# Ledger of designs, part 14: VH-VL binders against b0r6t4

Target 1, 212 residues: b0r6t4
Amino acid sequence: MARFGVDEAGKGPVLGSMFAAAVAGDPAAVPDGVADSKRLSADRRAELDDRVRASMRVGVAEVPVDRIDDPETDMNTLTVAAQADALGRVVADGMAGYVDAGDVNEQRFGRRVANRVAADVAVTAEHGADDEYDLVAAASIVAKVARDAHVDALAAAFDADIGSGYPSDSTTREFLAAYVREHGELPECARASWQTSRDALGAAEQSALDEF
Key: E = the ipSAE of ESMFold2; O = the ipSAE of OpenDDE; V2 = 0.75 times the mean of E and O plus 0.25 times the DockQ between their complexes.

## First folded at step 5 (VH-VL; framework fv_oberotatug)

Design y3 (at its last look DockQ between E and O 0.79; V2 from the best seeds 0.00; counts 0 for: pae O 8.3 > 2)
Fold by OpenDDE, look of step 5:
Structure y3 (fold): chain C 212 residues (1-212), chain A 121 residues (1-121), chain B 107 residues (1-107)
Amino acid sequence: as target 1 above (212 residues)
Amino acid sequence: EVQLVESGGGLVKPGGSLRLSCAASGFTFSDAWMSWVRQAPGKGLEWVGRIKSKYDGETTDYAAPVQGRFTISRDDSKNTLYLQMNSLKTEDTAVYYCTTEYYDEGYFDYWGQGTLVTVSS
Amino acid sequence: DVQMTQSPSSLSASVGDRVTITCRASQSISSYLSWYQQRPGKAPNLLIYDASSLESGVPSRFSGSGSGTDFTLTISTLQPEDFATYYCQQSYSTPLTFGQGTKVEIK
């Protein structure tokens, strides 16, 4: 029976989209080195991504910033939707597999993902699934590579170093601060609902007040 | 296994302040919405307030009786939820429970064992 | 605010009995209704969410039904460990609110 693994990347960043990926196939056919995905360099991940795509069925879903900032939804709901979307692209009735749990309740998360997939599949959700199941690790790599490419494209568009896009990244924070000072608003790729974005806007407002 | 452990409860005089803590383990704390629910002795359950995850702006909501007096915060690096209680009143006397809140449905799937706060002159 | 009213406030029953508790919302809350069990001296435990979904690990003798304003918790065959207080809770809108509780006592 064909199996699948699902994971996401870019949930935490203040800049850019989130991505979910699904990988379906024979767990034994997963390329060597995929299991160590968390410790891989960007170049190595890109190489493994190519190998995974060449040997497995791969689906990728993107959650854009406007959806992330939509007050009618939340990140966890979007995570379920994104995983289900990615999974729906690679599965058929009767398939079973694992997903990285994005909720405190693993069983509920798995059920929610399965319910959003048209095909009748058995979904098991676990925290840290990418550390235990090779297909989930493969999905993690695919999602991360997609995220990296997205961030690179943003950097190119701004012709600036925007960092990793995470709130803890000083380069990202500096980019946001500078952009807001220059333009008086957040860049389109910034998640406005993030505290980091609000802080950048607040800082700019304070500076403007101090000048008057 | 999900675990929530409250601490910081005790006896305080009216007008006083207390800070409760909730240590969380067994799940990705940073992903979770968290709530406080209290129960006066021999009474029912009362929602106190919530804090959303950083992914949802870490915004807070409070019940009217505690609005302006209580503050909910979190330290994701320590997997800890806080409840700062100022200007305490006798009617604030209760067992305070830390809970995980299912984000899109707003129910409480995991509970701590609670910590007792007694406000008395 | 949405008010939740449970009925009855208390009831006496015997082991093996079928027990039914009702909860009424002051306005429609769709299916955003949960049920909790609280044993004496213990924290509440989630039994049912989304009006009729059984929480993992909860015995199948518990069931929930209803939508809109009227909801029901049913214990098909009461067990000794089921003597407790039960609460309904709406999550349709903030502030989140609970029913006043129903105490199930030994007859």
Scores: ipSAE 0.015, ipTM 0.521, lowest interface PAE 8.3, mean pLDDT 92
Fold by ESMFold2, look of step 5:
Structure y3 (fold): chain C 212 residues (1-212), chain A 121 residues (1-121), chain B 107 residues (1-107)
Amino acid sequence: as target 1 above (212 residues)
Amino acid sequence: EVQLVESGGGLVKPGGSLRLSCAASGFTFSDAWMSWVRQAPGKGLEWVGRIKSKYDGETTDYAAPVQGRFTISRDDSKNTLYLQMNSLKTEDTAVYYCTTEYYDEGYFDYWGQGTLVTVSS
Amino acid sequence: DVQMTQSPSSLSASVGDRVTITCRASQSISSYLSWYQQRPGKAPNLLIYDASSLESGVPSRFSGSGSGTDFTLTISTLQPEDFATYYCQQSYSTPLTFGQGTKVEIK
C-alpha cells in the first residue's frame, strides 16, 4: 500500500536554499521516532534520515537563493514547484498521499502540486500535515537534513561560523554584518529580498555616511 | 474554518487617529498576503492597501487617498493584522473589511464581517 | 490607475431569468479580473477569479468570460438568493480597483 508524504524546510532563513522532500512507500515501514523530529538533535535527525532512505523512496528538490530573490516569483509558488519536483522523483501513476500545505488555501495548493507532477497522483494538502502523517513527518526530517548539510557546506565555503542562517540567530546576523563591512555587498548565499539583508546593507551605508 | 474578525471601529473626529485590528484563524497567517478594503455607506468597494507575507518581504502598498496617513502592519505571533489610521477625514467614513489577498493574482478570497469607522465632528 | 466600469448600474429581473453584467477596464488587464457578490448588510464574497474560474462552493449557474478589456458575469437561472450587488475587480496593477457595482433587484 505505497503512499507518499511531502514537506519543505528553509522558507524562513536569510541564508541559503529552501529544500523540499518527498518520501514514498508503505506507511508501516516509516521508522519509529519521526514524530519527534522537532526535538531531535542534528545527529539524531541524520540517523533517522539514514533509516528513512534505507526503507523508503526519497526525492529532494532545492530552490536556490537566486530563484527566491527573483522579483517575478513568490515563496508560495516556489514551494509548490519544489514539492512537485521532489514528489515527481518518487511517484508512479495511481499513488495517493499528503503534502504540507504552503498556502492559505489548502485545496488550491494541493491542486497546484498535483498539476505539476507528470504522474497521475491524488494529492491531499493540509496545514500541519507533518504533525498528522508519518510519511510527511519523514519528509520533514529529510528536508531538514538536506538544509543542515547545505548550511554546513556554506559555512565551509565562507570559512566562517554562519549560524543557522535564520534572522533570529545572532551569529547569522553578525556574519552578514561582518561580510558586508568587509566586501561592501551581501554574500551570494544571502537572500537579498529579506529584511535582515536589507538591514545589513543599510547599517553599513549609514556607518559610511556618519563617518563622512 | 477560516475566520477574520475586525475590531476597533467607532466614532472619531476629523484629524484624529484610530487603530483597527483583524484577528485571523483557521490558516497559517504568516503565509498570507493581507489587505484592507473599505466601503463608504451606500457606496462601492475601495481597496485601501495590503501587506505581503514575511517570505515576500512584508512590504506594503497603499491606495493614493490613504498614502502617508494609514499604516498596515502585522504580528504573525498573534495572527493579527492592523490598520493604523492617522489624520482622519470625513471621506474615510466606511466599513473596513479585513481580507486575504491571493498572492500575485490579487483577488480577495476570505473576508471579515467589517467594522464601521465614522469620522465626523 | 485602471478604471473599471460596470453596466448596467442596476437591473430588475425575475427568478429564473438569465442575467448578464458587463465590466470594462480602461486598459487591457489580460485575465486579472474577479467578481464578487454582496448581499445587503453582508460582507462581499468571491464568485469568480481569473476572469472565468469558479470559486469553491459557488453554484454552477454563475459563470464568467472575457479577457483584455471586456468581461461578463452571467447568472444562467436567477435564484432568490442572487438578488444582491455584484462588483468586478482588476488585479493587473496596483492600486487594485473595483467597478462601481451592479444592483440586481427583484421585478
Scores: ipSAE 0.219, ipTM 0.715, lowest interface PAE 5.6, mean pLDDT 91
ESMFold2 (binder alone), look of step 5: mean pLDDT 94; pTM 0.961

Design y4 (at its last look DockQ between E and O 0.79; V2 from the best seeds 0.00; counts 0 for: pae E 3.1 > 2)
Fold by OpenDDE, look of step 5:
Structure y4 (fold): chain C 212 residues (1-212), chain A 123 residues (1-123), chain B 107 residues (1-107)
Amino acid sequence: as target 1 above (212 residues)
Amino acid sequence: EVQLVESGGGLVKPGGSLRLSCAASGFTFSDAWMSWVRQAPGKGLEWVGRIKSKYDGETTDYAAPVQGRFTISRDDSKNTLYLQMNSLKTEDTAVYYCTTEYYDDSGYPFDYWGQGTLVTVSS
Amino acid sequence: DVQMTQSPSSLSASVGDRVTITCRASQGISSALSWYQQRPGKAPNLLIYDASSLESGVPSRFSGSGSGTDFTLTISTLQPEDFATYYCQQANSFPLTFGQGTKVEIK
């Protein structure tokens, strides 16, 4: 019987959307090299993504910045929703599989994901599932590639180097600082609820005060 | 297995300071909202404060009795939660528990607890 | 602040007994009510969340009910390990607040 794996990418960045991906099929048919996804180059990930999509059922869900910044929700709930959305695209009644746990309580997380999927499926959530289950590793690759493409599209739209979008990325921080300095507000792709965004706005305000 | 281990408790004089630590393991710490709850000897439970995850702004909230004196922080790279306690008072004497705080649109329960560390404020 | 009032403050019971503890909120808290068990010298453990949802690993003899302002924790058949102090907690608004506790003692 067909199994599935689910993971997400882009949870931590200050720029852009988060993505979840679900991969369904025969675990034995997962392309070689997928299990080492954490150390793969972007190009290698893209190649593996193509191979996964060619041999498996794949679903992808996007959580946009406005949802992430919604004070009525939280990132864990959004992660559950995104995983369930992606999973719902590839599963049928009776299927079972693994998801990367985004909650302290793995069992609770699995239950929450399953409850949001229309089909009657058995969901097992585990921390670090992408390291243990090939279908989850495949899902991780698909999610990361989707995230990468999204970041590239943002960079193109701004005609600027925006970096990886992560707070620790100096290129990303410099982009935000420069943008806020120029426009007096955050770019649309910036998660305003992130401390990095607030810091950028604060720095600009301080600079303006120093000029008076 | 989820584990929370508090440390840093001890005897301190009024007006003194202590820093408590909570070492977390068995889950992705960076995803978790964390809280401190204290219990005076022979008394009930009292919420002290919380810190959200970095994905939710890492914002903090405090109970009125400790507002301005206590600071909650976290180091995700070390899987550690902190409680900096300044200007300590005798009424701050309690066992301090580190807890995970869960939210699912149904409220804010504390689903995992450490064994606590005792803070005694006395002259 | 939302005040939580438990009843009774203490009770004596025997193994096998049905035990009921109530908790009243000073204002409506929907279903955002949790129950905790604390054995002597131990940390609290979550029993019930969202008023009636049983936490994973908790025996089915524990159940919660209620909504709005009035809530109930029930132990259908008291076991030796159930002698402890129980706390309700409103999880609806800040600051988060607990009831004063109910000590279940051996009769």
Scores: ipSAE 0.686, ipTM 0.883, lowest interface PAE 0.8, mean pLDDT 94
Fold by ESMFold2-Fast, scan of step 6:
Structure y4 (fold): chain C 212 residues (1-212), chain A 123 residues (1-123), chain B 107 residues (1-107)
Amino acid sequence: as target 1 above (212 residues)
Amino acid sequence: EVQLVESGGGLVKPGGSLRLSCAASGFTFSDAWMSWVRQAPGKGLEWVGRIKSKYDGETTDYAAPVQGRFTISRDDSKNTLYLQMNSLKTEDTAVYYCTTEYYDDSGYPFDYWGQGTLVTVSS
Amino acid sequence: DVQMTQSPSSLSASVGDRVTITCRASQGISSALSWYQQRPGKAPNLLIYDASSLESGVPSRFSGSGSGTDFTLTISTLQPEDFATYYCQQANSFPLTFGQGTKVEIK
């Protein structure tokens, strides 16, 4: 019987950390509305997170920007490590469950996650597992709520509206451009390896040249 | 259950104006980022612009070809999205689709689409 | 702008065939890629989001893979209703951009 689900949030943003979450328990105990939460506001997502935590075991792992930008690693490896860290917080020997695959090779991804967990667990990795399995959908919500809280904390720390952190968000790009213009460097929350970060630095350089 | 219904398309001369409407139902419209996507006859899809939810400041973004000519707005009390098109050009001839856009869903930019409304700009 | 290039631009296939369509981004877009199907005379519909996640109600014969710059849509066993044009789309960078489309035609 499948007793856990694992997913992550925040692989694509130019700002901030990535999070992985694991949820363990009886699939029948997953709250109603979990599958519908993907298009809800952050407040309603937080309500579902509270309900999941009330009925199930939850583990969360954070991957900070300096790890994401480390040229000695890659996003697939970081995702494996984060999922294994989150899963290790909630599982016991003999449990089985599903994880959202972060690699094109589902079987390899699942083996890598299982091998990093101290408990003896059976991991089945599938693309789009959050659409198929309620426990993975619950983990997706938890990871997104952790990401939401992180973005809110960054906005407070920088005393600015930073948007969602995604490069396609105009508020995020405006924050990044304004910060680079004022300070001559990327904010510490920016992923320097992202093209959006390189573009912001290049635009600031061009603006400086255009002042002459 | 989710429905997006566009209206307001038609034939206009170059330099003319049209306003498109999109009536939304079956989801919490006020939470959604909304976009317009167009498709010229026999051609591919082209993003026109978006408007964020009220919670995200209700700001708008536009593709370069329509910047300064088109305006996107929303009326959350009526669950309706609008596209005001001014200074229309023949290259604006296309079917215009109303779409939802949810960045809270990783990699899920246009999950619901209307059936489209045809705008023809011709002399 | 991030340019999305699909390959092939068109292909001919028979019911029961395995069909593969590739999409390449001019720069890294992580997994922020969606695939859409457009049947003749109809609006597009979402098939795949986040590069590999199957949209609710979409048949399991559709699958997506890839990350960064190289992405693939696969139809394992082509059905009559699958003769359509397929588009990839990135949401990682502004402005949002689509591939030019791949038309899947009957042989």
Scores: ipSAE 0.319, ipTM 0.724, lowest interface PAE 4.3, mean pLDDT 88
Fold by ESMFold2, look of step 5:
Structure y4 (fold): chain C 212 residues (1-212), chain A 123 residues (1-123), chain B 107 residues (1-107)
Amino acid sequence: as target 1 above (212 residues)
Amino acid sequence: EVQLVESGGGLVKPGGSLRLSCAASGFTFSDAWMSWVRQAPGKGLEWVGRIKSKYDGETTDYAAPVQGRFTISRDDSKNTLYLQMNSLKTEDTAVYYCTTEYYDDSGYPFDYWGQGTLVTVSS
Amino acid sequence: DVQMTQSPSSLSASVGDRVTITCRASQGISSALSWYQQRPGKAPNLLIYDASSLESGVPSRFSGSGSGTDFTLTISTLQPEDFATYYCQQANSFPLTFGQGTKVEIK
């Protein structure tokens, strides 16, 4: 019977949006190969994304930087909202499925997602659900492909190599440092509330003092 | 499942320092907001402070009695929460609990609790 | 700071009794109130959040009600394992504060 899986991508980057994706349909229709999603090349993920969309219902939700930086919210609540938005686009009353838990308390995460979906659905949230359930793994691929496309669009918009957008990526840190040095402010795609962004601003202030 | 284990408690003289650790398992530690709560022997519960996840700026908040003396930090690579306690006073004598904070707009922050570690500040 | 006042400070009851504990906030906290149980020598554990929502695994004999400034915890049919100290706690505003506790003892 028809089920669903939900996951998000881009919770940790310093650049760009977070995305959630929901995949609904018969679990037997999930394309082969989704279980290895964490070790796939971008090309392989894009190919699987095409296959998932061909055989399943798919919903995607974006959480942009200005929402992530809003001091009146928090990342775990934004993750709930994004998953619920994505899920609400593909489900109907009576459906049940799994979501990747984006908070410490699995049961509360699942209830918060379900409560934000207009349809009457049964949500089971588990940590690492994308490793255990093919529908969640498929949702993970869809979310990552949306994130990949977003990063590509940012690179094009800034006419620059921005790396992956993650704090651990030296290309990303170099992009931030160079942008702040040149413009005196963070690029609009940077999450100002991240330590990586604060470090880039701090380094630029020190360099300016060294110049007199 | 979720497990929190405090360590580092002991006897210390007033003016001394201690560092408490809380080892976490059974959940994605980097997602969590974490708190310390203390309980003096025979007394009630008192919130000590909190540290947010890295996704919410990793900022800290402290109760007034400990502000400037205590520092909360975390190491997500080790799944460990820390409480550095300096300039200890006899009033700081308590069992210290590590807790997870699950904040919603409707506020119910402390889902999971460790067993506690005793800090005794005495001459 | 929001002061949380519990009443009574202690009570004696028998197995099977209905027990009610109250908690009053010094200012409105909407429904941002939790209840905890602490058995002797143990860490506290969460019973109720959002004033009336039961934590997973908590027996249905526990219930919470109230909003604004006045809240109650009710144990409909007291069991031997319910003899403990109960705390309310607000999370509506910083700093987070607890009530002083209510000790429920065997009569």
Scores: ipSAE 0.461, ipTM 0.798, lowest interface PAE 3.1, mean pLDDT 90
ESMFold2 (binder alone), look of step 5: mean pLDDT 89; pTM 0.908

Design y5 (at its last look DockQ between E and O 0.77; V2 from the best seeds 0.00; counts 0 for: pae O 6.0 > 2)
Fold by ESMFold2, look of step 5:
Structure y5 (fold): chain C 212 residues (1-212), chain A 121 residues (1-121), chain B 107 residues (1-107)
Amino acid sequence: as target 1 above (212 residues)
Amino acid sequence: EVQLVESGGGLVKPGGSLRLSCAASGFTFSDAWMSWVRQAPGKGLEWVGRIKSKYDGETTDYAAPVQGRFTISRDDSKNTLYLQMNSLKTEDTAVYYCTTEYYDEGYFDYWGQGTLVTVSS
Amino acid sequence: DVQMTQSPSSLSASVGDRVTITCRASQGISSALSWYQQRPGKAPNLLIYDASSLESGVPSRFSGSGSGTDFTLTISTLQPEDFATYYCQQANSFPLTFGQGTKVEIK
């Protein structure tokens, strides 16, 4: 029976977009190995992504930095909208499936996603759904691969190693610091509303004061 | 399955300080906006303050009576919310509840059982 | 600040009664209103959000209605576990504020 799974990637990074992915189809057609998605190398994720797209219907939604930084939004609401957008690209009336809950209350998250999808769908939201349901695990892989490609494109655009884009990545923090020192402002790919971005701006201001 | 457990309450003299903790489990803590709500013995509920997730800037908001005296912080690696209370007054005597919030801000869906803070001479 | 006024401050009722509690905001809050129940000796719990949406796990005998400034919580057939204090709370504007509470007692 055709079902769906939904997840997102790139909620935490200071650089670049967040992505949601939806995967729809026969659960039996999901490639082997998706259940271990958190342990996969980038190469293995790319291989599984190719297989998922070959056997399943796939939808992807991007949430760019300027939406993430928009003061009229919040990340929980953006996650709902992104999952609903991705899901709406692949589902039809009467389908049922699982989404990874991006908020504390699973049932409210699921209702918010379902309410934003035009098709009549039954959405069940659960914490850790990517560990329980192969279709959600497949969606996780697709979202992560879309995020990986996005980061590669940013690195190429800035002609620099930008790391993973996460605040904990020293390469990412070094990129931010160097860019702010050279240009006096954040790169366009940086989420200005993140503390990491504010810290980079603050550190550059202090260094300028120490010179005088 | 969602659990919030407050600790650190006790007796303290006016002008003193106290730090409350709230241990969270059963959900992804880093996604959550967290609040403190208090209730003086035999009285109603009063919102104390809120801290947003790191994805929304980790910014804080406070009720006027505690602004400048209380500080809300979080440690996502330990799934713990904190309330640092300085310059305590007798009117701060209350049970302090740790809560989660969302629905585009402002609704408190999960509550801890509370920890009592008593401020008296 | 948005002041929330509940009526009545207390009431006595019997099991099986229909109970109605009202909440009035000092200014329009659209539908940004929640209702909480606090049983004796327990923490509060959310019953209703967005004025009329029932929280998961809350019995269908509870319902909420209203918008703007006037809101109502209704318990269609009061049960023994419903003897508690009920609070409304607005989420339309900062700071977040609660009503003073309505105590529902057994008679």
Scores: ipSAE 0.174, ipTM 0.707, lowest interface PAE 5.5, mean pLDDT 90
Fold by OpenDDE, look of step 5:
Order: C-alpha cells, then sequence, then structure tokens
Structure y5 (fold): chain C 212 residues (1-212), chain A 121 residues (1-121), chain B 107 residues (1-107)
C-alpha cells in the first residue's frame, strides 16, 4: 500500500521562504541513511535528496516571505496549507500516511491538512514524525535541501554571507544589521514580522539618534 | 498527553508583584501560542493575554485591565510560560489558568488547573 | 469590546433531559465561537470550537450551532457528569471575551 510522509523546513528563520515536502511510495524503499537526517551534512542531504527523488514521488511547496508576513495569516495555518499543497501533488484517493505536526494538537493538525487536500486521504499527524517514519524523514530531507538551495540563492543575489537565516545565527543578524544601516530598510527576503527584523530596525534607529 | 501546571500563586499586598510559571509537557511547546485566562472567585472567565510562538515573532497581546502591569514571556528551552504581574490590585485576585491557543483562532484547547493569586491588604 | 450574553444564567434539569443554552454576541462574530465546560473546582474544558466543531474526546451528545450573533449549545441527553457551568467565548475580535456563564444544576 502506497504511503506518504510530509514535513517542512524553514519555519523559524528570519530570512527567506518556508518549504514543505511530501514523499509518497513504499516505506521499505526509502533510501538507506534517510532516517538519520538530523545528523546529515548538507552534502549528504543533497545526495539523499537525489536518491529520494529518483525512487519516490515528491512534491514541494514554497511559502514566500510576503505570505509569511501577511497579518491575515499565521505560521501554523501556513504550515497546514503548505503541507497540504505538497501532499496534494503526490497523493490519490485511499492513500494514508504521516505528517510532522506543526501545532499543539496533532489530531486537529492532521485533520486540517487532510481537509485541504483534494484527494480522500488518511492523515496522521505526530510531533517528531520525522524521527519515527522513514517517509517523513525523507520529506524532511527534501524540504531542507529545498530550503538550503533557497538560502544559497539569496546569498548569491546579495553577494554576501547571510548565514543560515535563523535568528540565532550571528552571521544572519550581522547581515541584517549591516543591510539596514546601508539601506535604511529590511531586505526583501527578511520576514518583517520577526522580532529579529524589528530588532535590526530598532538598532539602526537608535544609532541614528545617538549620532544626532 | 498535554499537561500544563501553573505555579507561583499566593497572597500579595496591593502594589506588590508576583511571577507565575506554567510548566508544559506532552507537546511541542515552541510551536504553541499560549494564553493566560483568569477567574475571580465565584465569577466568570477573563482573558488576560497571549504570547505567540517564536515563528510568529513571539509577540504579545494584553487585555486592557492588565496592560502595562503584566508581562507574558516564555522560555522554550524550559517549556515554560511566565506571567509577571506588577502593581497588583485587589481586582486582580483570581485563579490564573495557563492555556494553549489553537493557531491564531483565539480559543483555548488545553488548560492547566490554575494557581490562585490573592491581592489583599 | 464584544459582549457575550448567555441565556439562561442558570437552569435546573434532570438526567436524561435535553438542555439548550444560548449565547448572543453584541456584534457579528461569524463562526468564531467556542463553548467550555467547567465543573466545580476544575479548570474549563473546551467542548465546541468554530461554533459547531466538536473537540476531540467530547461526547457526541454535545453539539453547537449558530453564526453571526446567535449561538446555541445543546446537550441531547443530560448525564450526571454534565452538571457544570458552561461558557461561550468569541474569538472574532480583541479582546477575547467570554459569556457570563450558564450553571446547569440538578433538579
Amino acid sequence: as target 1 above (212 residues)
Amino acid sequence: EVQLVESGGGLVKPGGSLRLSCAASGFTFSDAWMSWVRQAPGKGLEWVGRIKSKYDGETTDYAAPVQGRFTISRDDSKNTLYLQMNSLKTEDTAVYYCTTEYYDEGYFDYWGQGTLVTVSS
Amino acid sequence: DVQMTQSPSSLSASVGDRVTITCRASQGISSALSWYQQRPGKAPNLLIYDASSLESGVPSRFSGSGSGTDFTLTISTLQPEDFATYYCQQANSFPLTFGQGTKVEIK
């Protein structure tokens, strides 16, 4: 019986898009090494991504920064939508599988994902599903690789080291600070609703006041 | 199983301060929006405020009666929600409940058993 | 602020009875209405969300209906454990607000 796994990457970063990925196929056919996705290097993930794409049905959805910053939505809703979008690309009626739960209530999360998919599928949501189910682990890898490629493209576009894009990354914070000092505004790839972005803007404002 | 356990309640004089804690378990705390709801003795429920997840900038909202006096914060590494209450008033006397908020939909799916705060001279 | 008014404030009923509680909003709140049950000395429990969606684990004897300004909670066959206070809550506008409560007492 064909199963699926769904996960997302880039939910927490202050820079760039979020990605969701769905992988459908035989759980037993998932490439070796996928289960250890959290310990994988970027290069190893890329390799496994190629193997997953070669052997499984794969769907990927992107949530752009402007949508993330939309005050009419929230990250949980967007996560549900993104997972459903990715899942809808690979499933058919009667399929069942697991998704990494992106909110407190796993059951409701699964239901909401299923309700947004056109096909009649059985969705089970669990926290940490990528640690337990190989297809979800595969989806996690695909999502992470997509995210990595996106970040690399941003770095290239700015011709700068932007770091991982996460708030805790000092390189990312330094990039934002420098950009705001130079341009007086956030870069387009920055999620303006993030506190990290607000801090960068605030710091620049304070600096300007101190110079006055 | 989702569990929320409040602590830190007690007797305090008007103008005093208290800090409540809520220990969370059984779910990914960092993904959750959290709220405080209070209930005066023999009265109904009153929303106090909320804090969003780190994914939504960890921003906070407060009810007007507590605005400027109460501060909600969280430590995701400790799975703990906080309510710092300053300049307490007698009308702040209540059982304070820690709650999860489902998405941005503004209803509360899980509740702790509450901790009593009594403000009295 | 959106005021939520429940009716009645209290009622007496017997086991097996059909119980209906109403909640009225001072303005339209679409379907952003939830119902909670609070037993004496206990924390509230979510029963219904989005006006008519039954929370997981809640018995099917509970149901919610309505939209706009008028909402109803129905207990089809009252059970001994259902004697409690019930609250409606709107999530359409800030601040979030609750009804004053309806106490369901044993006749």
Scores: ipSAE 0.026, ipTM 0.553, lowest interface PAE 6.0, mean pLDDT 92
ESMFold2 (binder alone), look of step 5: mean pLDDT 93; pTM 0.945

